VH-VL binders against b7kms5. Designs and how they scored, part 258

Target 1, 80 residues: b7kms5
Amino acid sequence: DTFETVRNTIRIESEVDESLRQLCHEERITKETWLEAAYLYLCEKPEELAQVIQLAQERLSQRKAIADYKRAKTMQERFL
Below, E stands for the ipSAE of ESMFold2; O stands for the ipSAE of OpenDDE; V2 stands for 0.75 times the mean of E and O plus 0.25 times the DockQ between their complexes.

## First folded at step 14 (VH-VL)

Design yc5 (framework fv_maftivimab; at its last look DockQ between E and O 0.79; V2 from the best seeds 0.00; counts 0 for: pae E 3.9 > 2)
Fold by OpenDDE, look of step 14:
Structure yc5 (fold): chain C 80 residues (1-80), chain A 121 residues (1-121), chain B 106 residues (1-106)
Amino acid sequence: as target 1 above (80 residues)
Amino acid sequence: EVQLVESGGGLVQPGGSLRLSCAASGFTFDDYGMNWVRQAPGKGLEWVSTIQWDSGSTWYADSVKGRFTISRDNSKNTLYLQMNSLRAEDTAVYYCAKDIFRFDSWTLDYWGQGTMVTVSS
Amino acid sequence: DIQMTQSPSSLSASVGDRVTITCRASQSISDYLNWYQQKPGKAPKLLIYAASSLQSGVPSRFSGSGSGTDFTLTISSLQPEDFATYYCQQSYSFYTFGQGTRLEIK
């Protein structure tokens, strides 16, 4: 079987990325196939999917907060 | 479909005041930061102000700080810009623009068509 | 404040041409650089974010590159609808725009 793929660039938190890389290495899989498999699995598990979505939302909020802090800091530093 | 519609522009004398509105639809308004960006006739784009999604923290360009106030009413899905002590150099088309968070930074992914503000004696 | 400088301020080109616009930041902004297209009487449109990521719906003939202080926007084969003004924008410290590059038909 052949299928078409889409190239994506993602930024993963360093500790999570390292842990995931290690897991993929040990299990002889790739991050790509891990993400595909994880998503497909969760699509069949509505309760688990909801939990993952909530966690993802929380992580996004944290990333936004960090970004807001950083740009705010730039405004403060220019007066120093 | 995301829509942003500015209103409130017009002619005002120097030292006067004007209040702009931006009606938002097609997205969860309270989840996103909003911005005002202006463009003087025949000139480039200038960021004016940002109101963040979370705390409603506000930020301003030096050129408008102390004179302009950005605010929002999430119950009305509306962004505002109160402009006081207007100057000739404030003459511009004023755009409202939506934040989007990508790759640990911000971009302006949707813009309104703008409302013209003319400050002249 | 971070200043953004585009080059050139204006250029003339023909349909099918390869066009390159450069943008320089007064200090490092990592890859927090966006490109916008604006046509007369219209609001700006996002083309590229994070220096090299193509916004959804934007033709693949547009590409962006660079990091730190120097960035480029490239149109591989210019189309009639591409004649417009282009702006770079840093999002490292809120927002600052370049002065714009007016792309005119030769």
Scores: ipSAE 0.775, ipTM 0.926, lowest interface PAE 0.6, mean pLDDT 95
Fold by ESMFold2, look of step 14:
Structure yc5 (fold): chain C 80 residues (1-80), chain A 121 residues (1-121), chain B 106 residues (1-106)
Amino acid sequence: as target 1 above (80 residues)
Amino acid sequence: EVQLVESGGGLVQPGGSLRLSCAASGFTFDDYGMNWVRQAPGKGLEWVSTIQWDSGSTWYADSVKGRFTISRDNSKNTLYLQMNSLRAEDTAVYYCAKDIFRFDSWTLDYWGQGTMVTVSS
Amino acid sequence: DIQMTQSPSSLSASVGDRVTITCRASQSISDYLNWYQQKPGKAPKLLIYAASSLQSGVPSRFSGSGSGTDFTLTISSLQPEDFATYYCQQSYSFYTFGQGTRLEIK
């Protein structure tokens, strides 16, 4: 009677999460159903999927750069 | 299946040099940072060095700065550690380990079986 | 330096027991904490990342908790294959490992 589901956790930038929360509330849906629908929709749209992947890669690169900066800065502070 | 195989360990005198290699397979090597972590006999784990996927950024533990150089050859899927001016306290099993970025942090999700380096007169 | 103090250093337990291993950081590291299992003559194996996230292929009897400075690894019902040494590791400033907890069969 129900879908087989997997429990997952994710970390989302706070401004994006707040905007997504507002959208889901207004549309009477949940974040998980929105994520599933967005993925399923994009799977049928190769050009749009490629654009989303490109943007995701940019965001991932930025998050990695911030993480590298933080760990390098805390290591440097040990020498001060 | 991710596999990491270290080689190049052995016995060396203090002040000597060794070059370790780590052959990688089962993943796209160019997409991931790589690390060396060591474990002295009967002791705990100590991070040694990190290199990012593009070889553009490297970092070292204080205990090895200026003596060890991490490098990689992405065309051969191989990570290297050049160890110079070796000291007795460098005696350890040396593991290579794959970085992965998740939840805005780094973790060592796969490790090799290690290669033993012994620095003794 | 971020120091990781792991406790206990050694622990004896029986199959079926619930086991708790603790790890304390010398400063707040948020949830940047990993747990590893190491069996004799083998490389470490990742169990838990980001304090509480279970690595793929790790049995659900393993769980992690904590944030800030105090962290816990729990094995809810010990199995024979769980007897090993366990390490915590901060990933806030590259890496520092705890000294390990040797879990032995009683």
Scores: ipSAE 0.251, ipTM 0.792, lowest interface PAE 3.9, mean pLDDT 89
ESMFold2 (binder alone), look of step 14: mean pLDDT 92; pTM 0.938

Design yc6 (framework fv_maftivimab; at its last look DockQ between E and O 0.74; V2 from the best seeds 0.00; counts 0 for: pae E 3.4 > 2)
Fold by OpenDDE, look of step 14:
Structure yc6 (fold): chain C 80 residues (1-80), chain A 121 residues (1-121), chain B 106 residues (1-106)
Amino acid sequence: as target 1 above (80 residues)
Amino acid sequence: EVQLVESGGGLVQPGGSLRLSCAASGFTFDDYGMNWVRQAPGKGLEWVSTIQWDSGSTYYADSVKGRFTISRDNSKNTLYLQMNSLRAEDTAVYYCAKDIFRFDSWTLDYWGQGTMVTVSS
Amino acid sequence: DIQMTQSPSSLSASVGDRVTITCRASQSISDYLNWYQQKPGKAPKLLIYAASSLQSGVPSRFSGSGSGTDFTLTISSLQPEDFATYYCQQAYSFFTFGQGTRLEIK
């Protein structure tokens, strides 16, 4: 089989990235094929997919909150 | 389809007040921060104000701080900019713009077509 | 405050040309840099975010590079629809725009 790929850049939380990297190394897979496999698996598991989506939403909210805090802090720092 | 439609622009005398509105549709409004960006005739873009998505905290450029107030009504999917003590240098097209969060930072991925504000005696 | 300085302020080019616009920040902004395109009488359009990531729907002839204080926007082969004004924007401390680069037909 032949297929085309799309190059993507992602930023993963460092602790999660390290853990995932370790897993991939141990299982002799790549982060790319892990993501593909995980997604395809979840597509066939609606309840598990919903749980992952909820977790992803929570993580996004946390990341956004941190970013909002950071840029707000820049406004404070310029007056110091 | 994401849509942002500004309104409320017009002619006003120096020292006067004006209230701009931005009607949003095509996305979950309350999940995103919103911004006002203005552009004086023949000039560049200038960030004016941001209202954050979560806390509703507001931030302003120094040029408008104390005179402008950004607010939102999530029940109406509408962003507002109350402009008081207007000056000639506030003359500009005012754009509302939507935040998007990617790569741990912010980008303005959608803009309205703008509404013109002219401050002149 | 963070100041953004674009270079050049204006340039003339022909269809098919390779064009490069530079943007310099007064302090490090990591890769929190966006590029926008604006045509007369229209709202700005997002081209690139995070210094080098192409916005969906933007032609691949557009590319961005850089980090820290120095950034570049490149159009590999200029097309007729690319004549416009381009702005860089730091997103490290809310937003600040460069003064713009007007790209005209030679």
Scores: ipSAE 0.742, ipTM 0.919, lowest interface PAE 0.6, mean pLDDT 95
Fold by ESMFold2, look of step 14:
Structure yc6 (fold): chain C 80 residues (1-80), chain A 121 residues (1-121), chain B 106 residues (1-106)
Amino acid sequence: as target 1 above (80 residues)
Amino acid sequence: EVQLVESGGGLVQPGGSLRLSCAASGFTFDDYGMNWVRQAPGKGLEWVSTIQWDSGSTYYADSVKGRFTISRDNSKNTLYLQMNSLRAEDTAVYYCAKDIFRFDSWTLDYWGQGTMVTVSS
Amino acid sequence: DIQMTQSPSSLSASVGDRVTITCRASQSISDYLNWYQQKPGKAPKLLIYAASSLQSGVPSRFSGSGSGTDFTLTISSLQPEDFATYYCQQAYSFFTFGQGTRLEIK
């Protein structure tokens, strides 16, 4: 019990997930250890962390816009 | 702590108008879409309207299109619902609800206590 | 246009029982399905989002499953505070709620 883990659920865009899965397979690591390592590494690099956060914000905005468009389109189509 | 407080409900005659307000606190109001959901006495929940955080995109259930207008004032952290041409079928408790975007979907994670609107002759 | 049908509309159960409530969508909604609990005179409270993800602060005896058109909410061991009405809600095309399932004490 050197550290405690939690079970979390996340959703990753399909192409990114496939690429990450392939990398993890090749390097013989898991997706969760990759995520932990990436975050811990970036914690020591404030400038790079800020750049990753900016990219994450852009991706979130894009995913929101796509999801909003899809739900609005679906609502319109049920009248046709 | 997230809080949503509705106000402006009351008794109104058919054909009348009423404006509901929802005061928000405990979160960054500008970052989230806001919703109105209503519940007629003894009945289930019915989504009424959504407004995005940018105030430019608004959406309505068919039952209220053309009669209700959702709006927000981000400087006052306040959501509004202008209800015109009210009908008996609009009688309900009106809840404001904050959405959140998670796992590529929206959920209504916090709700106000509701304000009662009664449309009766 | 997406209809959400809950089953059963009402059920009686005893403390400690395992309870399952189902929700069917009139068309596929992927996993864009939320569950809410509502007690009389109170606002609804979010329990489950994205079909199976537990909202923070909700006891782990609540769980959700399903994708497409068929979804379930399960309470593994019913507690006295769980007697309420439960609503499913699709979030695929804005929001449509099921008619509700009233869970009452037996």
Scores: ipSAE 0.322, ipTM 0.817, lowest interface PAE 3.4, mean pLDDT 90
ESMFold2 (binder alone), look of step 14: mean pLDDT 92; pTM 0.941

Design yc7 (framework fv_maftivimab; at its last look DockQ between E and O 0.25; V2 from the best seeds 0.00; counts 0 for: pae E 7.2 > 2)
Fold by ESMFold2, look of step 14:
Order: structure tokens, then sequence, then C-alpha cells
Structure yc7 (fold): chain C 80 residues (1-80), chain A 121 residues (1-121), chain B 106 residues (1-106)
């Protein structure tokens, strides 16, 4: 049997992505299998999953703030 | 599956106002950022405005800032663009476009067929 | 402001040809570059995202490459239905489109 897969786009902060790539290389796995394993592992651990979700919410807020900053900075440069 | 249908385009005098609507179906509307992109006749694509899924973050191109207002009604799966103080250079086909599910992706994976706005005296 | 410049502005080619369209960003955008296809009288369609990833349902003859400031869209074997205008768009911060490349089939 083979897995049915879904293609997804994801955007990961470059420093985190570099660290994850290094880990996957050292462990002889792929980012895809790591992501799948991490989610499946957390499904059995409600308190740990909640902590990950909280961190994810904080990172989402930070990404929004960075996007807002980049737009505001671009406008500032246009007027200088 | 995903469908975006724009409406509300038409002929308007300079200085006039027009409200565009985009009816969305085939996806969970309130999970996604929504956008307006325009294309003047024979010209390229120009981003106009974005509204994020939380309705709290709106962004505008400099060319429309202060004149256009983007909004959404998640209970009706509808995106709006209120266009005030219209100018001849606003003449274009206006497309409704769906962002991917992320605040920072800036990728338009589905587009409507557009509605024509003509600003002419 | 991130400016996107496409080259060429128009291109004429025969069915079966390999064609390449380029896009340059005014500053590094890593691999945050999308390609869209627009046929006359139709809405744009996403072809490629993040420089090289094919959108679902896009034929494998389309490919993208590049990182930083220089990017290419390649059609490996041109088909009659590929007559269209192609736009690049940086996705690093908001949206900036290139001016478009019109591809004509001989």
Amino acid sequence: as target 1 above (80 residues)
Amino acid sequence: EVQLVESGGGLVQPGGSLRLSCAASGFTFDDYGMNWVRQAPGKGLEWVSTIQWDSGSTYYADSVKGRFTISRDNSKNTLYLQMNSLRAEDTAVYYCAKDVFRFDSWTLDYWGQGTMVTVSS
Amino acid sequence: DIQMTQSPSSLSASVGDRVTITCRASQSISDYLNWYQQKPGKAPKLLIYEASSLQSGVPSRFSGSGSGTDFTLTISSLQPEDFATYYCQQSDSFYTFGQGTRLEIK
C-alpha cells in the first residue's frame, strides 16, 4: 500500500527552516514525515497540543505584525 | 469548487461612487484573506486592496488609499469594495481574488471573472 | 518598494518549442515568487508558487526556477493552449506584479 498525499504550500521562518532541515538531515528523515509525525504524536497528548497551539497563535500574531511593519516601512521609504 | 463572482461594475462619472461585491462559495470564506486586483484595458495587473480573515487588517495600494474601502461580511460570504472619488484612471476590470490560508503568503490561488468599471464623462 | 521586471515583453514561438520567460526583483525575495497565466478575456490563473512549486492541475510542462532576484518560467514543449500573457508576482511582502509577457503561438 502507498500513502495518498496532498501537496501543500507552507512558509516557515528561515532560521527555523534551516534548523529543521539540519535535524531532518541528521536523522535521515524528511520535513514532510517530521511534520506528520509531530502532529500524530501530539494528537495523543492534549496538554502538549494545547501548548503548541498557543505558541502557534503567538507566531501568527507576530507574522501579522511583521507584515504590517514591512508595508509601513515601504511607505515611509517612498516619502523620504 | 471555489467560485468567486464579482458584481456592481458599470459606468460612472468622475468624482462618483460605486460599490463592488464578490460572492464567494466552495470554501470557508472567513478563514481566508480576500483581495481586489484590477486591470486597466490593455494593461497589466495591479493590486488594489486586501482584507484579512479577521477583518481587522486592511491594506491599500497608494493609488486608492483614502478613496476606496474594502470590507467583508463573513455571514454572507461576500467581499466588498466601496469606491469613492472615482477618476478616469480607475477604469479597469476589477477581480476578486482569494489568498491562501495564511496572513503572510500573498498568493492568489483563485480569481473571479471580474466586473468592469468605467469612469468617463 | 519591490519592483518586478519581466523579459521579454512579448515572445513568438512554435508548438513544441521550449520557451523561457524571466523576472527580476529589485531586491532579494528569496523564493517568494509566483507565476500567473492569463488568457485573453479570462481571469488570471496561478501556475507556480514559491518559485518552483506547481499549482494543482497545472501541466508538468510548466516549471519555475530561481531564487533571490532572478527567476524563470519555462514551458518545455509549447502547446496551442499556452497562448496567453504571463505575470510574475513577488509574494515576499504583499503583491507586486511584473508588467507581463505576451506569448504568441506561430
Scores: ipSAE 0.013, ipTM 0.720, lowest interface PAE 7.2, mean pLDDT 87
Fold by OpenDDE, look of step 14:
Structure yc7 (fold): chain C 80 residues (1-80), chain A 121 residues (1-121), chain B 106 residues (1-106)
Amino acid sequence: as target 1 above (80 residues)
Amino acid sequence: EVQLVESGGGLVQPGGSLRLSCAASGFTFDDYGMNWVRQAPGKGLEWVSTIQWDSGSTYYADSVKGRFTISRDNSKNTLYLQMNSLRAEDTAVYYCAKDVFRFDSWTLDYWGQGTMVTVSS
Amino acid sequence: DIQMTQSPSSLSASVGDRVTITCRASQSISDYLNWYQQKPGKAPKLLIYEASSLQSGVPSRFSGSGSGTDFTLTISSLQPEDFATYYCQQSDSFYTFGQGTRLEIK
């Protein structure tokens, strides 16, 4: 079997990334194949997919809030 | 499809006031921060103001602080810029732009086509 | 305040040329640097975000590099539609733009 791949940049929260790396190492897989497999699995599991989407939305909101806090803090600090 | 449409630009005398509007559509407006960016004729881009999505906190460039007020009406999907005590140097095309979160920071992926503000006696 | 300085302010080039534009921040902004393209009478268009990530739909001839204070935008082979003004933008403390680089036909 042959297939083409697309290069993507992924930035994962450090604690999650470390855990994922550890899992991949133990299971002799890669983060790429883990993500592919996880997605394909979830595509066949609508209820589980919905749960993952909800979690992903929550995590995004947290990332956005942190970024908003950071840029506001940075602006304040330049006057100190 | 994300759309941003600015309005309210025009000619005003120094010391005068003007209110710009930006009508937003194609996304959940209240989930995103919004920005004003201006460009004087033949000059570069200058960030003017941001209103964040989380708390509605507002931030301003030093050049407009105390004179401009950014606000939003989420029920109307509209962003505003109240400009008071206008000066000649405020003459510019004013763009509204949507915050877009990427990896760890923000970008301005979506812009309106701008509305021209001319401050002249 | 974070100051952004682009170099050069203007340059002339020919189709097929390799073009490089630099941007320097007055203080470290990590990789929170974006590149925009603007054509006359149009709003800016995002090309590169967070120093090196190509915006969707942007040709692969555009690339970005750098971190900290020094950043570079490269067009590997200039095309006719690439003649425009380019801006770097820090997004570490809201937004600050460089003064722009006008890319003209030689």
Scores: ipSAE 0.762, ipTM 0.920, lowest interface PAE 0.6, mean pLDDT 95
ESMFold2 (binder alone), look of step 14: mean pLDDT 91; pTM 0.935

Design yc8 (framework fv_maftivimab; at its last fold request DockQ between E and O 0.81; V2 from the best seeds 0.00; counts 0 for: pae E 3.4 > 2)
Fold by OpenDDE, fold request of step 15:
Structure yc8 (fold): chain C 80 residues (1-80), chain A 121 residues (1-121), chain B 106 residues (1-106)
Amino acid sequence: as target 1 above (80 residues)
Amino acid sequence: EVQLVESGGGLVQPGGSLRLSCAASGFTFDDYGMNWVRQAPGKGLEWVSTIRWDSGSTYYADSVKGRFTISRDNSKNTLYLQMNSLRAEDTAVYYCAKDIFRFDSWTLDYWGQGTMVTVSS
Amino acid sequence: DIQMTQSPSSLSASVGDRVTITCRASQSISDYLNWYQQKPGKAPKLLIYAASSLQSGVPSRFSGSGSGTDFTLTISSLQPEDFATYYCQQSDSFYTFGQGTRLEIK
């Protein structure tokens, strides 16, 4: 009956974003429709969804570690 | 519902020691870094210490470094702050606060009610 | 250490007023800036994270803006429950807080 969207702000790792951008350009789609399609596809693929979730968890862990290292380094640099 | 409940505050003499506890519930405790933040009476907020989610790293403000020790027991969902060599300037309400990671940055999204530590002769 | 300086230190306003509080960092902190509200005898409450993102459950009359060194918290229409002390906080290098802005009723 109705079509409504929600505006989201996300931060994507630069290399991934560039790759995704290129793919979307080549396939004449958008990042939004790619994300929607990918999610809906995975919702029908429980094993693949589990794999993607695991990968996402690993990436989150890495991003946290990087951020933690960064703030620690910034703290140390005040003594230099 | 996220809950953080501090305890262990009280009156101590200068040079004394005190151990604070923070009981956490309503979230997966071992997934998040935890913090202590203090506030002297009538003053602003001061970050004291942070412990990572993996308990592998701890960080301290210069004002407490060497005297305070942050630790956690994930099996008990409890955060601790061991305070040694206490000074009058350590007098404050001590809050435990939960980290959250969003937009590649850290935020203290939930705080306990605080526990009062008074260091006085 | 990164120093955070709020302006003003105190502010008197009336219900319905538009209120603006500023926060300046001694060095660039990107958008790693949070805003907290604290009422007497209570713990701080998160209002804004990442400079401009509204924490869940916080009224939309609160908004944040800025990047680099200069940041702003805005209350579009002050409500009675908004009289409190507000703190900005950098999260680029662990945490340091501004000295606070006490918002009092005029």
Scores: ipSAE 0.701, ipTM 0.912, lowest interface PAE 0.7, mean pLDDT 95
Fold by ESMFold2, look of step 14:
Structure yc8 (fold): chain C 80 residues (1-80), chain A 121 residues (1-121), chain B 106 residues (1-106)
Amino acid sequence: as target 1 above (80 residues)
Amino acid sequence: EVQLVESGGGLVQPGGSLRLSCAASGFTFDDYGMNWVRQAPGKGLEWVSTIRWDSGSTYYADSVKGRFTISRDNSKNTLYLQMNSLRAEDTAVYYCAKDIFRFDSWTLDYWGQGTMVTVSS
Amino acid sequence: DIQMTQSPSSLSASVGDRVTITCRASQSISDYLNWYQQKPGKAPKLLIYAASSLQSGVPSRFSGSGSGTDFTLTISSLQPEDFATYYCQQSDSFYTFGQGTRLEIK
């Protein structure tokens, strides 16, 4: 009957979020149900899941490197 | 279980040197940046230094720049702070803290219990 | 560096009270703000990250809000174990802490 849910927040790059929002609107689903369905689908497809994980790792690495650069640049620029 | 254990504090004269160590366990040490944060007796928290997960970059507060050197040995899961030219105002408890990146921001999610450094003649 | 100013510097409250603590940054830091709790003789403990996200294992009576320059930590129903000093901390340019807010039992 009743699903037990967990409240979470996430950050998505704005261009990706806009595309995902448009897809969900066109398909008449919610972002939450899309995420659940995508994960459940991939759980039964090990090779495809591995590719998604690799992409996620690459995106995380890029976001982390940019954020590290930004905080270092902000500190340096206050002395100019 | 994340554990951070600082050591190497003690009494030192002005102008002296100390090396602090922080032994890390319970996480993959070389995936995370590490920090030193200090707290003078009865005072607030002051960030001291950050080192990147791969030792590629180090950063310092102005109050310690040129006198302190942060380093790490990822093969020993240990963070270090070499403190030279110590001054009375460096007297504090020194904490090591784990840097974590999430939600596109940096956070100090785990802290050690600290080691006391006292600079006095 | 970015200065962080907390209000009030100290506060007396009773168990069950709703408590709010304000933090102001000297320039916009988006939502790059963390909150920590520190009990006497202990290390700080992370409560809130990214202005409003609750750290794992922290009770849901703690919440954070704000963005830009003005931020608030709220304890919805104060418990005996919540008497401590609270620090805000910007993470936009490494780290700067507020001066702390001491929360005392009344």
Scores: ipSAE 0.352, ipTM 0.822, lowest interface PAE 2.7, mean pLDDT 90
ESMFold2 (binder alone), look of step 14: mean pLDDT 91; pTM 0.934
OpenDDE, look of step 14: ipSAE 0.676; ipTM 0.906
ESMFold2, fold request of step 15: ipSAE 0.243, 0.287, 0.264; ipTM 0.780, 0.797, 0.796
ESMFold2 (binder alone), fold request of step 15: mean pLDDT 92, 91, 91; pTM 0.939, 0.929, 0.930
OpenDDE, fold request of step 15: ipSAE 0.694, 0.700; ipTM 0.912, 0.912

Design yc9 (framework fv_maftivimab; at its last look DockQ between E and O 0.02; V2 from the best seeds 0.00; counts 0 for: pae E 18.3 > 2, placed apart)
Fold by OpenDDE, look of step 14:
Structure yc9 (fold): chain C 80 residues (1-80), chain A 121 residues (1-121), chain B 106 residues (1-106)
Amino acid sequence: as target 1 above (80 residues)
Amino acid sequence: EVQLVESGGGLVQPGGSLRLSCAASGFTFDDYGMNWVRQAPGKGLEWVSTIRWDSGSTYYADSVKGRFTISRDNSKNTLYLQMNSLRAEDTAVYYCAKDIFRFDSWTLDYWGQGTMVTVSS
Amino acid sequence: DIQMTQSPSSLSASVGDRVTITCRASQSIDDYLNWYQQKPGKAPKLLIYEASSLQSGVPSRFSGSGSGTDFTLTISSLQPEDFATYYCQQSYSFFTFGQGTRLEIK
């Protein structure tokens, strides 16, 4: 009848977040239950899981690169 | 378990050179940026240098730019800091610290115990 | 360069006390602010990252808040092992640390 939950902070790209929120609204679900369901589904789909992992790795690399560029640019701007 | 072990510290005269090493274990070294942070005796913390995980791009604090060189050997899981033209104000405990990218920025989630560098005549 | 200023530089407190340390940035750093704890002769330990996220393994009595230029570290009920020096650190432009807050036993 009961289950335990864990609070997590998640930061999602704004465009993806908006799209996901819209989907959840239309389907009358939440982002949390979407993530849970998506993960559980993928756990039973090894090929699809691998594809999602690859995509996630690429997105992380992009996030890191952008953040690194920003801080480097900020450092350079100190001399302007 | 993540471990970072610094070495190479010691006593050196002003104008001298020293090379620090940081041996890393317990994580995939080549996936993370690495940093040097120093702390003068009885003083606060000062970021010294960062080296990226991918391209190997390097960044330096103004106080050490042109004198210090950060590098890494991923095959040895080792971070280095070549320090040239050392000054008295470079006297400090030097920590190596691991990057972690969390949400939108970096934190230093693991530190070594540091190695002491003393620059004195 | 981004300067970080902590307040106070030192304070004395007793076990069980609620302790608050503040950190101010010379310019907005969004929420790219980390808190570290350092004990004598030891390396710094990460407590809070990006203003309010608790590092794994850190007791829940530690909390962080703030954004922009003003940030706060709170220890809800001070424990004996909490006496140490605390540093705030901006990660907006590489890293800059506050001067530290020494928390001593009263």
Scores: ipSAE 0.658, ipTM 0.907, lowest interface PAE 0.8, mean pLDDT 94
Fold by ESMFold2, look of step 14:
Structure yc9 (fold): chain C 80 residues (1-80), chain A 121 residues (1-121), chain B 106 residues (1-106)
Amino acid sequence: as target 1 above (80 residues)
Amino acid sequence: EVQLVESGGGLVQPGGSLRLSCAASGFTFDDYGMNWVRQAPGKGLEWVSTIRWDSGSTYYADSVKGRFTISRDNSKNTLYLQMNSLRAEDTAVYYCAKDIFRFDSWTLDYWGQGTMVTVSS
Amino acid sequence: DIQMTQSPSSLSASVGDRVTITCRASQSIDDYLNWYQQKPGKAPKLLIYEASSLQSGVPSRFSGSGSGTDFTLTISSLQPEDFATYYCQQSYSFFTFGQGTRLEIK
């Protein structure tokens, strides 16, 4: 079995990325292999996967709220 | 101050058994992997065995596999090496050593002073 | 199996000399290389980890460099207490030690 890979652009919150980068360095793995392993591990565990999905939804909502605030602030400044 | 103190070495005949102990202090013992490394008189260093911080995995050099058993008791901060079916080539100073990082790192930042095992007929 | 080869096997030098010891891996180990010092009758002591990181309490005259397959330990100004045997060890996958380099002070 050969590994076929796809390049993706992924945006990670900076504090999380720093922590993950440090972990991967200490464990002598890459961020990509960590993501693959985490996903494959969770595929076998429905309840744990559901908890991760809930966290992901909460973080997505937080990122949307920050973007909406910044956009609203920019609109306000244009009309003052 | 990290301290590792080996004990249990001595003279034993071929085919005999010994149990080595390593008393650990000065660090959170159950956060780190522990290792045995040996050195035959006048020779270099040879890795013997490793046990993961939670005892989840044990690893052995081919030269000792099936004869030696590494274990740990985290409640006593003690590492053990049960050595069975001893041979003359097992004659060495046996060192206890600590992993530098909290995960499997294969880097030994603190070593004990060693305990001598002599296997002779 | 990753083999580690040190050069030279032994070396004589004077106090104040700059000393260089080389270690070669049989395959790339990135920067996963450690250096240990062992004095007669004593346990080994970690000097350098991850090729170039100086362990706490080790004098700054010790330094390490290299990546991939070729690594160097340097003592910038040799002191009398540096008489010892030096071992490299790959930490890429388990442990493999070099055969050692014995440093004698003239």
Scores: ipSAE 0.000, ipTM 0.603, lowest interface PAE 18.3, mean pLDDT 85
ESMFold2 (binder alone), look of step 14: mean pLDDT 92; pTM 0.943

